VHH binders against q8kes1. Designs and how they scored, part 8

Target 1, 126 residues: q8kes1
Amino acid sequence: MNLKVKGARDVFEYMKGRIPDETKEHLFVLFLSTKNQILRHETITIGTLTASLIHPREIFKAAIRESAHSIILVHNHPSGDVQPSNADKQVTSILKKAGDLLQIELLDHVIVGNNDWFSFRDHALL

## First folded at step 17 (VHH)

Design l6
Fold by ESMFold2, look of step 18:
Structure l6 (fold): chain B 126 residues (1-126), chain A 119 residues (1-119)
Amino acid sequence: as target 1 above (126 residues)
Amino acid sequence: QVQLQESGGGLVQPGSSLRLSCAASGFTFSDYHMHWVRQAPGKGPEWVSSINPSGSRTYYATSVKGRFSISRDNPSKTLYLQMNSLRPEDSAVYYCAKEWEYDSGTYSRGQGTQVTVSS
């Protein structure tokens, strides 16, 4: 049975043990059902996050194939510092706009590291 | 069963200080970020401040930075907001919140405590 996520802590807990190499920055997307169950996650990039590496059509093509109602972005900071960067904010803005247009909502962006997390939604950045 | 009970609000003059408290129960308090959110009449909720589970990292809205200080005491399951240099614009119901709930599209919060700042 797919895990239901109620809030950002559940996303943080889901990602434990699912980051292949914690010494590298990974960006993931979680595809969610109408009941906020995680259908699947997919690695988008590995390495320093920049907006130029994010291609909304590929992410949303996958979301449509998965029949996702909504998505959540997750990435780890190998340093353990979960403070969002300007690049993190820019990527979030791009994917929010695309999701709004396609009506596949970006519910949150959760940064994980150092046994802590940062939710864009919790901090009114989304 | 999650319970959040805010207290410490009141009617004060501009420039005054107030300390809000929130008693939490029904969940593992030390496992969650905690938040303060406020709502003025006829307006939507406004995020004010957040604190991580250990209390080592705090976050503030631009409108309150340098005036408000969030803290927590995990043994007593209590969240605090020290509000200094209060302004009339800070008048609102202040809510203690556990997290944004994806299903409801809002914060999981208590009943709130009224803060009124008037000359």
Scores: ipSAE 0.822, ipTM 0.907, lowest interface PAE 0.6, mean pLDDT 92
Fold by ESMFold2, look of step 19:
Structure l6 (fold): chain B 126 residues (1-126), chain A 119 residues (1-119)
Amino acid sequence: as target 1 above (126 residues)
Amino acid sequence: QVQLQESGGGLVQPGSSLRLSCAASGFTFSDYHMHWVRQAPGKGPEWVSSINPSGSRTYYATSVKGRFSISRDNPSKTLYLQMNSLRPEDSAVYYCAKEWEYDSGTYSRGQGTQVTVSS
């Protein structure tokens, strides 16, 4: 809760040591306070990402229970290549729309891998 | 304190080239992606290009692919944008940026340099 994220690099640094098995694809959500402090993170899926595995109701139920003001998605690519896939973009779009309706903003989606990252927000994909 | 200073803008004719520079200080330059963002009068900011910390990966908006080239020199803490085949629609203030700031909802950027492409 004491870690404030100012931008995508802080998200990348937070995730170091917090991915249980880096050989597997994980999708996480970070729940943020009104001051962009990380309240906690939660694993959404493990394994190949598809949009059909994403249930906005469950993510935003958790966000409400955590009293999150906003959320960030984090996703690792075991290959180390951080370029977003079509599935990554589709998942982001779904959760962006849900967050806009609920007024729990999706601030960013950060892909991590091979000591590098890619921010959707930095690249105007959000 | 993050400091970014853009330079190299000017008034040019369509088809011309310009090279923009950005001097960075107040942060570990080699630890961050760097970006170029532009803003025309009455318009919102438009992301133009990005480069990863090592310089091994570059990204471009579709409107500038094949005409613009981003590069960086980490020892001198300098970011560059080579702009070729300039068009009137490229006219804008060009900013270099460290990253999108979640608190402000905009890029952490310098004061910008004006590029004007006109007849």
Scores: ipSAE 0.808, ipTM 0.901, lowest interface PAE 0.6, mean pLDDT 91
Fold by OpenDDE, look of step 17:
Structure l6 (fold): chain B 126 residues (1-126), chain A 119 residues (1-119)
Amino acid sequence: as target 1 above (126 residues)
Amino acid sequence: QVQLQESGGGLVQPGSSLRLSCAASGFTFSDYHMHWVRQAPGKGPEWVSSINPSGSRTYYATSVKGRFSISRDNPSKTLYLQMNSLRPEDSAVYYCAKEWEYDSGTYSRGQGTQVTVSS
């Protein structure tokens, strides 16, 4: 059975041990069913997260391929500081709009760091 | 069963201080971020403040930054919100919340405590 995520803590727990190199930023997308079960996750990019590196078409191409009802964006901060950057906010905004148009909801964006996380939903940024 | 019980609300004058408490039970308190949200009459829920599991990081809405302070005591499973320099626009029901729930699309929260700031 696929794991169900109820909130950002579950996403954080799911990501434990799944980041190949924590010294580098990894951007992941979790593909979710209508019941918020993780169907699959995919690494989108490795390196510094910038708006130019994030292509909505690639993310939602994968989402459509996986028949995802919704997606959660996840990336790690090698510094351990989970505060979102302006770039993080911009990417989230763009993907939110794209998701709304495609009717594949961006359910959350979760930043993971040293034994901590930041949820855009929890902090009213999404 | 998750239980969150807010207390400490009341009627106070502008410029005064108030300290809210939230007693948590039914889950591993120290494993979760905790949040304060508020809802004023005729308005939607507004995020106020958050604190990470260890208490080492705090977050505040722009409207309360510099005036409110969130803290937690994990051994007693209690969340606090120190509210200073209160303003009439701070009047609302204040809720303690565990997290945003994906299924319900809202915060897992308690019954709330009324805060009214009026001269």
Scores: ipSAE 0.909, ipTM 0.950, lowest interface PAE 0.5, mean pLDDT 95
Fold by OpenDDE, look of step 18:
Structure l6 (fold): chain B 126 residues (1-126), chain A 119 residues (1-119)
Amino acid sequence: as target 1 above (126 residues)
Amino acid sequence: QVQLQESGGGLVQPGSSLRLSCAASGFTFSDYHMHWVRQAPGKGPEWVSSINPSGSRTYYATSVKGRFSISRDNPSKTLYLQMNSLRPEDSAVYYCAKEWEYDSGTYSRGQGTQVTVSS
């Protein structure tokens, strides 16, 4: 059975042990069913998160392939500081717009760090 | 069952202070971020403040920065909001919230406590 995520904490818990190299920033996408069950996750990029490295067409191509109802964006901060950067906000904005057009909702963006996380939803950024 | 009970609201004059409390039960309080949100008449919900599980990190909306202070006591499962230098625009029902829930599309929150700032 696929794991259901109810909120950002569940996303945080899911990501524990799933980041290959925590010394590097990884961007992941979780593909969710209509019941918010994780269908699968995919690594999008490794390295510093910038808007230029994010290709909405690739993310949502994968989402469509997986028949995802919605997606959650996740990335780690090697520094442990979970504060979102301007780049994080820009990427979120772009993917939100793309998701809205495709009717595949960007449900949340979760930043994970040293035993902490930051949810864009929780903080009214999404 | 998750239960959140807010208290401490009231009618106060501009410039005054209030301290809100939230009693939490039905979940592992210390494992979650906690939040305050408010809703004024005719307006949608507004995020006010958040605190991480350990209390080492706090977040504030621009409108309340420097005036409000969020804190928590994990042993007693209580969330607090110290509100100083209150303004009429702070008038709202204040809610304690566990997290934004993906299923419901809203915060898991209590019944709220009314804060009215008026001269």
Scores: ipSAE 0.907, ipTM 0.948, lowest interface PAE 0.5, mean pLDDT 95

## First folded at step 18 (VHH)

Design ab4
Fold by OpenDDE, look of step 19:
Formats: structure tokens, C-alpha cells, sequence
Structure ab4 (fold): chain B 126 residues (1-126), chain A 119 residues (1-119)
């Protein structure tokens, strides 16, 4: 049975222990069913998150492949500070637009850090 | 069942202060970010402030930053919003909210407390 995520806390909990190297920034995509069950997650990139490095076509190619109803973007901050950067916001905006066009919603963007997280949805950024 | 009960609202003059409280129950309060959102007549909900589970990090909308202060007491499961230098545009129903829920596409929130700022 796939794990259902109800909100950002569940995403945070899911990501615990799933980041291979917390000293590096990882960008993940969670693929969700119509019932917000995590179908799987995929590592998109490892390293500093920049808008230029994120290709919506790659993310949504994977989403389509997984028959995802929606996706959640997740990345960790090695510093432990979960404050979103401008780059984070830019990436979110781009993927939001792309998701809307493809009718694969970017449901949330969650930043995970040291025993804390930041949800774009929770903070009205998405 | 998640229960959130706001209190502390009222009618005040511009420049005055109010302190809102929210009593939470039905969930592990200390495990969740908590939020204040408000809704004025004819307007959509507006995010106001958030606080992380431990209380070590707070977030504010630009419109209230520097004037409002969010805090929490996890042992008593209470959320607070200190509102200073109130303005007429702060008039709204203020809701205590748990995290944004993916199923309902909204915050789990209480009934709200009315805040009216008027001269």
C-alpha cells in the first residue's frame, strides 16, 4: 500500500532517511496518485538548486511515465535552514505553470532541513 | 477530530493592539506548523503568519511584518497572534489554521474571531 500524504508534514516524514547525502542539496519529485498516495519519488538533481538546472520537461516526462496525477517538489537544504531562496521560488513558479499546462498539478514544494520543513502551500507561495 | 478555537478578536481603534489566541485539540499540536489566516468581506483568504513546530521560526506576510507576532505554547496547545499597530485594512475574520491539506485544498481552521479596526 502506497503512503498517503495529507500535508507537508507527511512529506517531511516521508523524506526522513531517504536523502542519500544530506550534505548535498537534492531535488526530488514525488509522484502522487489521485488519492495523494506516493507512487514513487525520483531524484532529479544533486547539487545547488538553480532555475537553470531544472528542466520542466524532464520532471513532467517522469510524471507522465509514472501516470502521476500530481507532483510534489522536495529538496533539502544542507544548512538546515528551510528558508526558500529566490531560486527556489523561481523553480516553483516555472514548474507550477508547466504543471498547469499539462494538467499535472504541482501540489506543493517542500523544503526539508534540520528537523524542520517549509511548505510553499503553507506559506501561500503556491 | 481537529479542533481549533480562536478568541481575542474585537473592535479597536487604529493603532491599537489585540492578542488573538487559538486553542488546539484533536491532533499532536507540537508536530505541526500553525498558521493564522484572515478573510475580509468580499476578499479571499489571506495568509498572515506561520510558526514552525518548535516555535524557532516564524513567517509573516509582507502586509503584517513588523506589526504582528506569532507565537505558540506547545504544552497548552495554544497559538497566539499579537497584533500591534492595527490598521483598518487588518479588519477581517482571523482563523487559526493547521497545515494546508492536500485533499481539501485549504487549511484546517477554526470558526474564526472577528477583528475590526475602525476609528
Amino acid sequence: as target 1 above (126 residues)
Amino acid sequence: QVQLQESGGGLVQPGSSLRLSCAASGFTFSDYHMHWVRQAPGKGPEWVSSINPSGSRTYYATSVKGRFSISRDNPSKTLYLQMNSLRPEDSAVYYCAKEWEYDSYTYSRGQGTQVTVSS
Scores: ipSAE 0.902, ipTM 0.946, lowest interface PAE 0.5, mean pLDDT 95
Fold by ESMFold2, look of step 18:
Structure ab4 (fold): chain B 126 residues (1-126), chain A 119 residues (1-119)
Amino acid sequence: as target 1 above (126 residues)
Amino acid sequence: QVQLQESGGGLVQPGSSLRLSCAASGFTFSDYHMHWVRQAPGKGPEWVSSINPSGSRTYYATSVKGRFSISRDNPSKTLYLQMNSLRPEDSAVYYCAKEWEYDSYTYSRGQGTQVTVSS
């Protein structure tokens, strides 16, 4: 079943039970159809998020292979504090610019933790 | 269907305070972040403030931090914005918003309440 995401809460709900080890930071990408249905998700990194671990070429190569119209980034903060870090903001900026050039939009970045979430789009950080 | 009704706007002098309210229905209010967004004539929407479902975390745009305070009352399904030390540049229509909608590329919002700050 292809789940449609209407907003960040749907992304948060999708990620419940899909983080293998919640004590570690994971970064995921969701590949979306033209109707904002989740085609598939993929784990990008496990461990402390830094901009140097993010390779736009590999993410967008996967997005093209999946025929994604757009993508959403998701990562968890093991602490449960969903406030974005500077690294989170840097990663988001890099992937937004790459997506704009390739016309595969970065639709949102959603941070999850402790039954809460933070959406970059909701807070005008995208 | 989602319904959001803002109230409490008005015409005030600089330095005044206003309290905005938003009555919510048609969704489980306590399950969502809530937001205030404003729009002045000739500008796009500007995010102002957000609050998480429990009310334990609040967020503010730099232009309003220290002057505005967001709160919520989940039993009454009501969102509030206390606006102190109002300035002419705060003049806008203020909207209560549930969430950015990916399909429409905009906030799910009410009809808004006008705030005008003039000398």
Scores: ipSAE 0.810, ipTM 0.900, lowest interface PAE 0.7, mean pLDDT 92

Design ab5
Fold by OpenDDE, fold request of step 20:
Structure ab5 (fold): chain B 126 residues (1-126), chain A 119 residues (1-119)
Amino acid sequence: as target 1 above (126 residues)
Amino acid sequence: QVQLQESGGGLVQPGSSLRLSCAASGFTFSDYHMHWVRQAPGKGPEWVSSINPSGSRTYYATSVKGRFSISRDNPSKTLYLQMNSLRPEDSAVYYCAKEWEYDSHTYSRGQGTQVTVSS
């Protein structure tokens, strides 16, 4: 059975042990079913998250390939501080717009850090 | 079942202070971020403040930053919101909320407590 995520805490729990190198920033996309079950996750990029490194076409190409109903963006901060950067906000905004057009909802963006997380949904940034 | 019960609201004058409380049950309180959201008549819900599970990190909306303070007591499963320098525009029903739920696309929240700031 695929794991169902009910909120950001579940995403945080899912990511435990799944980041290959916590000293580097990893961007993941979780592909979700209509029942918010994780169908698959994919590493999009390794390195500092910038708008130039994140292309909606790549993320949603993968989403379409996986027949995802919605997606959750996840990345870790090697510093352990889960505070979103301006780059994080910009990327989220771009992907939100793209998701809306494609009707593949960006359900959340979760930042994972040192025994903590930040959900864009929880904090009204998405 | 998740239960959230807000209290501490009331009618106060501008510049005054209120302290809201939220009693939580039905889930592992200490494992979740907790939030305050508010809704004024004719307006949509507005995020006010959040606190991480340990209480080591707090977040505030720009409109309340410097005036409101969120805190939590995990042993008693209680969430607090200290509201200072209250303004008429702070008038709303204030809700204690668990995380934003992916299925319902809303916060899991209580019944709320009315805060009215008026001269």
Scores: ipSAE 0.915, ipTM 0.950, lowest interface PAE 0.5, mean pLDDT 95
Fold by OpenDDE, look of step 19:
Structure ab5 (fold): chain B 126 residues (1-126), chain A 119 residues (1-119)
Amino acid sequence: as target 1 above (126 residues)
Amino acid sequence: QVQLQESGGGLVQPGSSLRLSCAASGFTFSDYHMHWVRQAPGKGPEWVSSINPSGSRTYYATSVKGRFSISRDNPSKTLYLQMNSLRPEDSAVYYCAKEWEYDSHTYSRGQGTQVTVSS
């Protein structure tokens, strides 16, 4: 059975040990089933997260390929500070809209770092 | 089973202070972010404040920033919300909440405590 994620903590726990190089910012997408089970995750980009670098078509192409019911965006902050940047918010907004159109929900955006995390859902940003 | 029990609400005058408490049980309290959300009559739920597991980081809605203070005591599994300079628009049922749940698309929360700010 695939691992079910019930909330952002589970996402955080899942991501432990799965970031190849924590000194670099990685953007991941978790593909989820209808039961919020992680089907798989993919690394979308490595490097500084900017809205211009994130193409919804690429993310949702992968989502469709995986037959994902929903997706969770995850990225780490090498600094350890999990505060979302404006870029993070912009990317989230764009992907939210795209997900709504495609009926593949952006379920959450989780920032991980320094033994902590930040969930956009938890903090009413999504 | 997750249990959250809020207390400390009441009827107060504008400018006054209240301190809400939330007793948590049924889960590892210290492993989770905790939240306060509120809901006023006729309005949807509104996120108020959050605190990370260790208590080292706190978050506030713009509407309460500078007036409210969230804190937690992990040994006693208690969440607090110090509300200062209360305003009528702060009137709502205040809920202690565990993390936003993906299945239910809402916070796991208690029964809430009524806060009414009125002159």
Scores: ipSAE 0.909, ipTM 0.949, lowest interface PAE 0.5, mean pLDDT 95
Fold by OpenDDE, fold request of step 20:
Structure ab5 (fold): chain B 126 residues (1-126), chain A 119 residues (1-119)
Amino acid sequence: as target 1 above (126 residues)
Amino acid sequence: QVQLQESGGGLVQPGSSLRLSCAASGFTFSDYHMHWVRQAPGKGPEWVSSINPSGSRTYYATSVKGRFSISRDNPSKTLYLQMNSLRPEDSAVYYCAKEWEYDSHTYSRGQGTQVTVSS
């Protein structure tokens, strides 16, 4: 059975060992079932995310392809500092709106770093 | 099961201080971010503060930043909120909360403790 994620910690645990290169920022999307089971994850972008906004088309194209009920956005900070940037917040906001329109909920955005994480949901940013 | 029990609330005057405590059980406390959330009458829940598992990073809502201080003692599984320079608008039920749960779309939280700031 696919792993069920109950909260951001589970996402953090899931991501352990799944980031190909910790020295680079990776943007992942977790595709979730109606029961918050991870169907799969996909790497959307490798590289600095702060330079440009991630287009919702790319995220939700994948979400639709996977027939995801909801998605969780995950990206790592190579610096280890999990504090969200303004770019992170902007991307989250845009994807939230897009998700609402498509009725594919952006369930959370989790930033992972050095043995720590930041959940947008936990901190009322989503 | 997750149990969170808040204490330390009360009626105080503006400018005063309170220290809230939260006793946690039923989960590995030290593995989770912990949060304080408050809810005033007629208002929705408002995130107040968060602290990462180790306590090395704290987060605050703009409305309480500089006045409130979150801390934790992992060995005793206790979360704290030091509230200084209290204002009437800080009046609310304060909840100790575990992480936001994806299935329930809410924090796992305790019964809360009432904080009333009034002249």
Scores: ipSAE 0.916, ipTM 0.951, lowest interface PAE 0.5, mean pLDDT 95
Fold by ESMFold2, fold request of step 20:
Structure ab5 (fold): chain B 126 residues (1-126), chain A 119 residues (1-119)
Amino acid sequence: as target 1 above (126 residues)
Amino acid sequence: QVQLQESGGGLVQPGSSLRLSCAASGFTFSDYHMHWVRQAPGKGPEWVSSINPSGSRTYYATSVKGRFSISRDNPSKTLYLQMNSLRPEDSAVYYCAKEWEYDSHTYSRGQGTQVTVSS
């Protein structure tokens, strides 16, 4: 199977069928190779996303263990509305700063919902 | 091949309106978010507006909210930007874009159309 992602639509398509309980908010990280192939993904949190639940040390510890070149953050909004919340923006900012320091780029943050998505990178929020 | 062809730019006076069009081919237009990005000489690219595949959700940069309106016509594979109350600071080359490409770290975009608002 082709696991390469070229842009946010590929990330949205990858996540179809991979969210265990769509009634709950899930935050995932995708670990990427130098060729933007998905090495694996990992669930970070389940439940309402807040900045206080995000521990950059644990995310980047996993990224280093996987030998990831870059990461993509993905989460779903159970409502189906993909507009980013302030919490989504705060989490993204924290992880971007950590990734820049460690030279493991946060390539995008993609919110998935009811047959739609929102890319932070496409909207210059990243 | 993905092809994006912008048109409708020109030289106008402040306060004028202008409508940009973008003809798309080489991909399934209705499957993608579409975007307008602009670039003035000596400046980096600036995201302007986005629209989701169905056209039901639109997004605008703060600098253009209330003045610009993005729309799309999926049957004709055409993206539009209605620009009202144009200001000299809106002068730029306007690009139609399909999405940010992760490999190239830039937008997949057309050749652009020049908009010049005389001071």
Scores: ipSAE 0.812, ipTM 0.895, lowest interface PAE 0.7, mean pLDDT 91
Fold by ESMFold2, fold request of step 20:
Structure ab5 (fold): chain B 126 residues (1-126), chain A 119 residues (1-119)
Amino acid sequence: as target 1 above (126 residues)
Amino acid sequence: QVQLQESGGGLVQPGSSLRLSCAASGFTFSDYHMHWVRQAPGKGPEWVSSINPSGSRTYYATSVKGRFSISRDNPSKTLYLQMNSLRPEDSAVYYCAKEWEYDSHTYSRGQGTQVTVSS
């Protein structure tokens, strides 16, 4: 399952059937090769997303272990409304800065909901 | 292959309105968010507006919110941007875009249409 992602829609399609309990917020990270193939994904948190629950060291430790060239963040909004919250923006900013320092790019953050998605990259929030 | 063709640009006075359109082909138009991006000479690209696949949700940069309106017609595979109360700072080439391409680190976009707002 070394799927290549070309853009945010491919990320949305990848996540179909991969969210164990859609009534809860999940934050995932996708680890990508130099050719933007998904090496694997990992669940980072379950529950309401706040910046204080995100530890860049743990995410990037996993990215280094996987030999990832880049990462994509994905999370779901149980409401189905994919508009990013301020917490979503704060988490993205923190991980963007950490990725820049480590030269493991945060390519995108994709929020998924009721048959829709929101890409931070598409909306110039990255 | 993705094909996007923008039209409707021109030279107008401040306070005028213009309606841009974008004809899309080579992909399933109704499956994608669509975007308008603009670029002034000597500046980097600036995201302007986005619309989800169904057209039920729209997004705007703060610089254009309340003045610009994005819409789409999925049967005709056409994206629109209604630009009202145009200002000199809106002068740019306007591009219709399908999505950010991770491989190229840029928007998948057309050739653009020039909008110039001056006296």
Scores: ipSAE 0.818, ipTM 0.898, lowest interface PAE 0.7, mean pLDDT 92
Fold by OpenDDE, look of step 18:
Structure ab5 (fold): chain B 126 residues (1-126), chain A 119 residues (1-119)
Amino acid sequence: as target 1 above (126 residues)
Amino acid sequence: QVQLQESGGGLVQPGSSLRLSCAASGFTFSDYHMHWVRQAPGKGPEWVSSINPSGSRTYYATSVKGRFSISRDNPSKTLYLQMNSLRPEDSAVYYCAKEWEYDSHTYSRGQGTQVTVSS
C-alpha cells in the first residue's frame, strides 16, 4: 500500500535511506495521488541544481504517465544546510507555473539535509 | 489529537514588547518544525517565523526580522515568540502551527491569540 504524506516531515521521513549518494545533490519528484499517497518517486538529476537542468516537460510527462494528481519536488543538500538557494527558488517558481498550467499542482518543495528539512510551503515560499 | 494553545496576546502601545506562548500536545513536538503565522482583519494568513525541531535554526519573515525571536522548549512542548518593537501593522491574531498540511492546504494551528498594537 502506498504511503500517505501529510506534510513535509513525512516527505523527509520518506527520503531517509532513499538518496543513493548523499555526497551529491539529487533532485527527486514524488508523484502523488488525489489522496496524497506516493505513487512513486523518480530521480530527475544528480548534481548541482540549476534551472537549466530542470525540464518541466520531462517532469510533467512523467507526472501524466503516472496519473499523478500532484507532485512534490525534493532535493538534498550535501552540505547539510537546508536553506534554499536562489536556484532552488527559481526552479520552484518555474515548476509551480508549469504545474498550474497543466493542473498538476506542485504541492511542495522539500530540501533535505543533515537530520533536517526545509519546506517551501511551511515557509510561505510556495 | 493535535492540540495547540496560544497565549500571551493583548493590547499594547507601539514600541512595546509581548511574548507569546504555545502549548502543544497530541503529537511528538520535538519531531516537527514549529511555526507562527498571523492573520489581520481583511487579510490572508501571513507566515511570521519558523524553528526547526532542535531549535538550531530559525526563520523569519522580512517584516519581523530583527524584532521577533522564535524559540522552543521541547521537554515542555512549548513554542515561544518574543515580539519587540511592536508596530500597528503587527496587529493580528497570532497562531501557533505544526506544519502546512497537504490535505487542507493550510497550517495546522490553534485558535490563536489576539495582538493589538495601538496608540
Scores: ipSAE 0.911, ipTM 0.949, lowest interface PAE 0.5, mean pLDDT 95
Fold by ESMFold2, fold request of step 20:
Structure ab5 (fold): chain B 126 residues (1-126), chain A 119 residues (1-119)
Amino acid sequence: as target 1 above (126 residues)
Amino acid sequence: QVQLQESGGGLVQPGSSLRLSCAASGFTFSDYHMHWVRQAPGKGPEWVSSINPSGSRTYYATSVKGRFSISRDNPSKTLYLQMNSLRPEDSAVYYCAKEWEYDSHTYSRGQGTQVTVSS
C-alpha cells in the first residue's frame, strides 16, 4: 500500500532522506492516486530554480503515464529559509495552469529545509 | 478528531488591539505548524500568519507584518494572535488552522471568531 499524504506535514516526512544533496536546490514532483497515495516521485531539476527550466509537457506526460489524479511539488531550500522565492511562485503558477487544463490538479507545493516546511496550500497561494 | 476553538474577537474601533486565542485538541499540537487564516464576506481565505512547531520561526502576510504577532504555548495546546493597530480591512472571521487537508480540500480549522473594525 503506497504512503498516503493527508497534508503538508506528511509530504515533509516523506521527503526525509530522499534529497540526494541537501546543499543544492532540488525540485521534485509527487504523483498521487485518487486516494492521495504517493505513486512515485521524480526529480525535475537540480540547482538554482528558474522558470525557463520548467517543461510542463514532460511532467504531465509522466503524470498521465502514472495515471496520477493529482501532483504535489516539493522543493528544498539549502539555506533553511522556507519562504517561497519569486522563482518558486512562477514555477508553481506555470504548473498550476497546465494541471488545470489537463484536469490533473496541482494539489500543493511544499518547500522544505532546516527541519521545517512551508505549504503553498496552507498559505492560500494555491 | 481535530478540535480547534477560536475566541477573542469583537467589534472595535480603528487603531484598537485584540488578542485571539485558539484551544486545540485531538492531535499532537507540537508536531504541526499552526496558522491564522481570515475570510471576509465574499472573499476567499487569506493566510495571515504561521508559526512552526517549536515556535522558533514565525511568518506574516505583508498586510499584517509589524502589527500582528503570532505565538503558541505547546504545554497548554494554545495558539495566539496579538492584533495591534487594527484597520477596517482587517475585519473578517479569523480561523485557527492546523493544515490544509488534501482529502477534503479545506483547512482543518475551527468555527472562527469575528473581528469587526468599524467607526
Scores: ipSAE 0.758, ipTM 0.893, lowest interface PAE 0.6, mean pLDDT 90

Design ab5
Fold by ESMFold2, look of step 18:
Structure ab5 (fold): chain B 126 residues (1-126), chain A 119 residues (1-119)
Amino acid sequence: as target 1 above (126 residues)
Amino acid sequence: QVQLQESGGGLVQPGSSLRLSCAASGFTFSDYHMHWVRQAPGKGPEWVSSINPSGSRTYYATSVKGRFSISRDNPSKTLYLQMNSLRPEDSAVYYCAKEWEYDSHTYSRGQGTQVTVSS
């Protein structure tokens, strides 16, 4: 009974109740099947996101172990403002390039707030 | 079934204004971000503007910021794009979209409305 994600709203809905401490910024990776079902998710970082905290080898090692066809990045902004930061854009660019090389696509990056989200894919930032 | 029907396009002179409308049905309109995307002949689709479910946040491509204004009316399930100071490079088919669909790798969109800006 794995949840299928059709678009960014489904990702937002999946994350409700799955952020352990809403006062802290978390970055997650969702590992997806060929049918865009969430196989599982994994917490990558907790705390203010910076590009130096992101190591593509570890993320894609996990993706390969999960037999993931693709991945989605998700992180929350405790402020509720879902506008992407420059760090958010930089992390996305790094992981997109790595995913393109490995043919494990970064389908989207979804920023979640209290009652809103921002999709990189919807806004042509990915 | 998601249904999106765009209207309000036409042939206009540079500097003119147009207001596009999109009638939505087959989904809970107020639960989704809505988007405008355009496609000129021989080019790929270009994201133009987005608006969040409540209408409190709007987003614009740099090429249209300051000239275009997106809005929505949730009771009537209608999305709008006010296009001012139109330029020939704005000529395209304009599509109303619900979201990027991961399965199809494209926007869920309507049939589009043609906007032509000609000297």
Scores: ipSAE 0.818, ipTM 0.905, lowest interface PAE 0.7, mean pLDDT 92

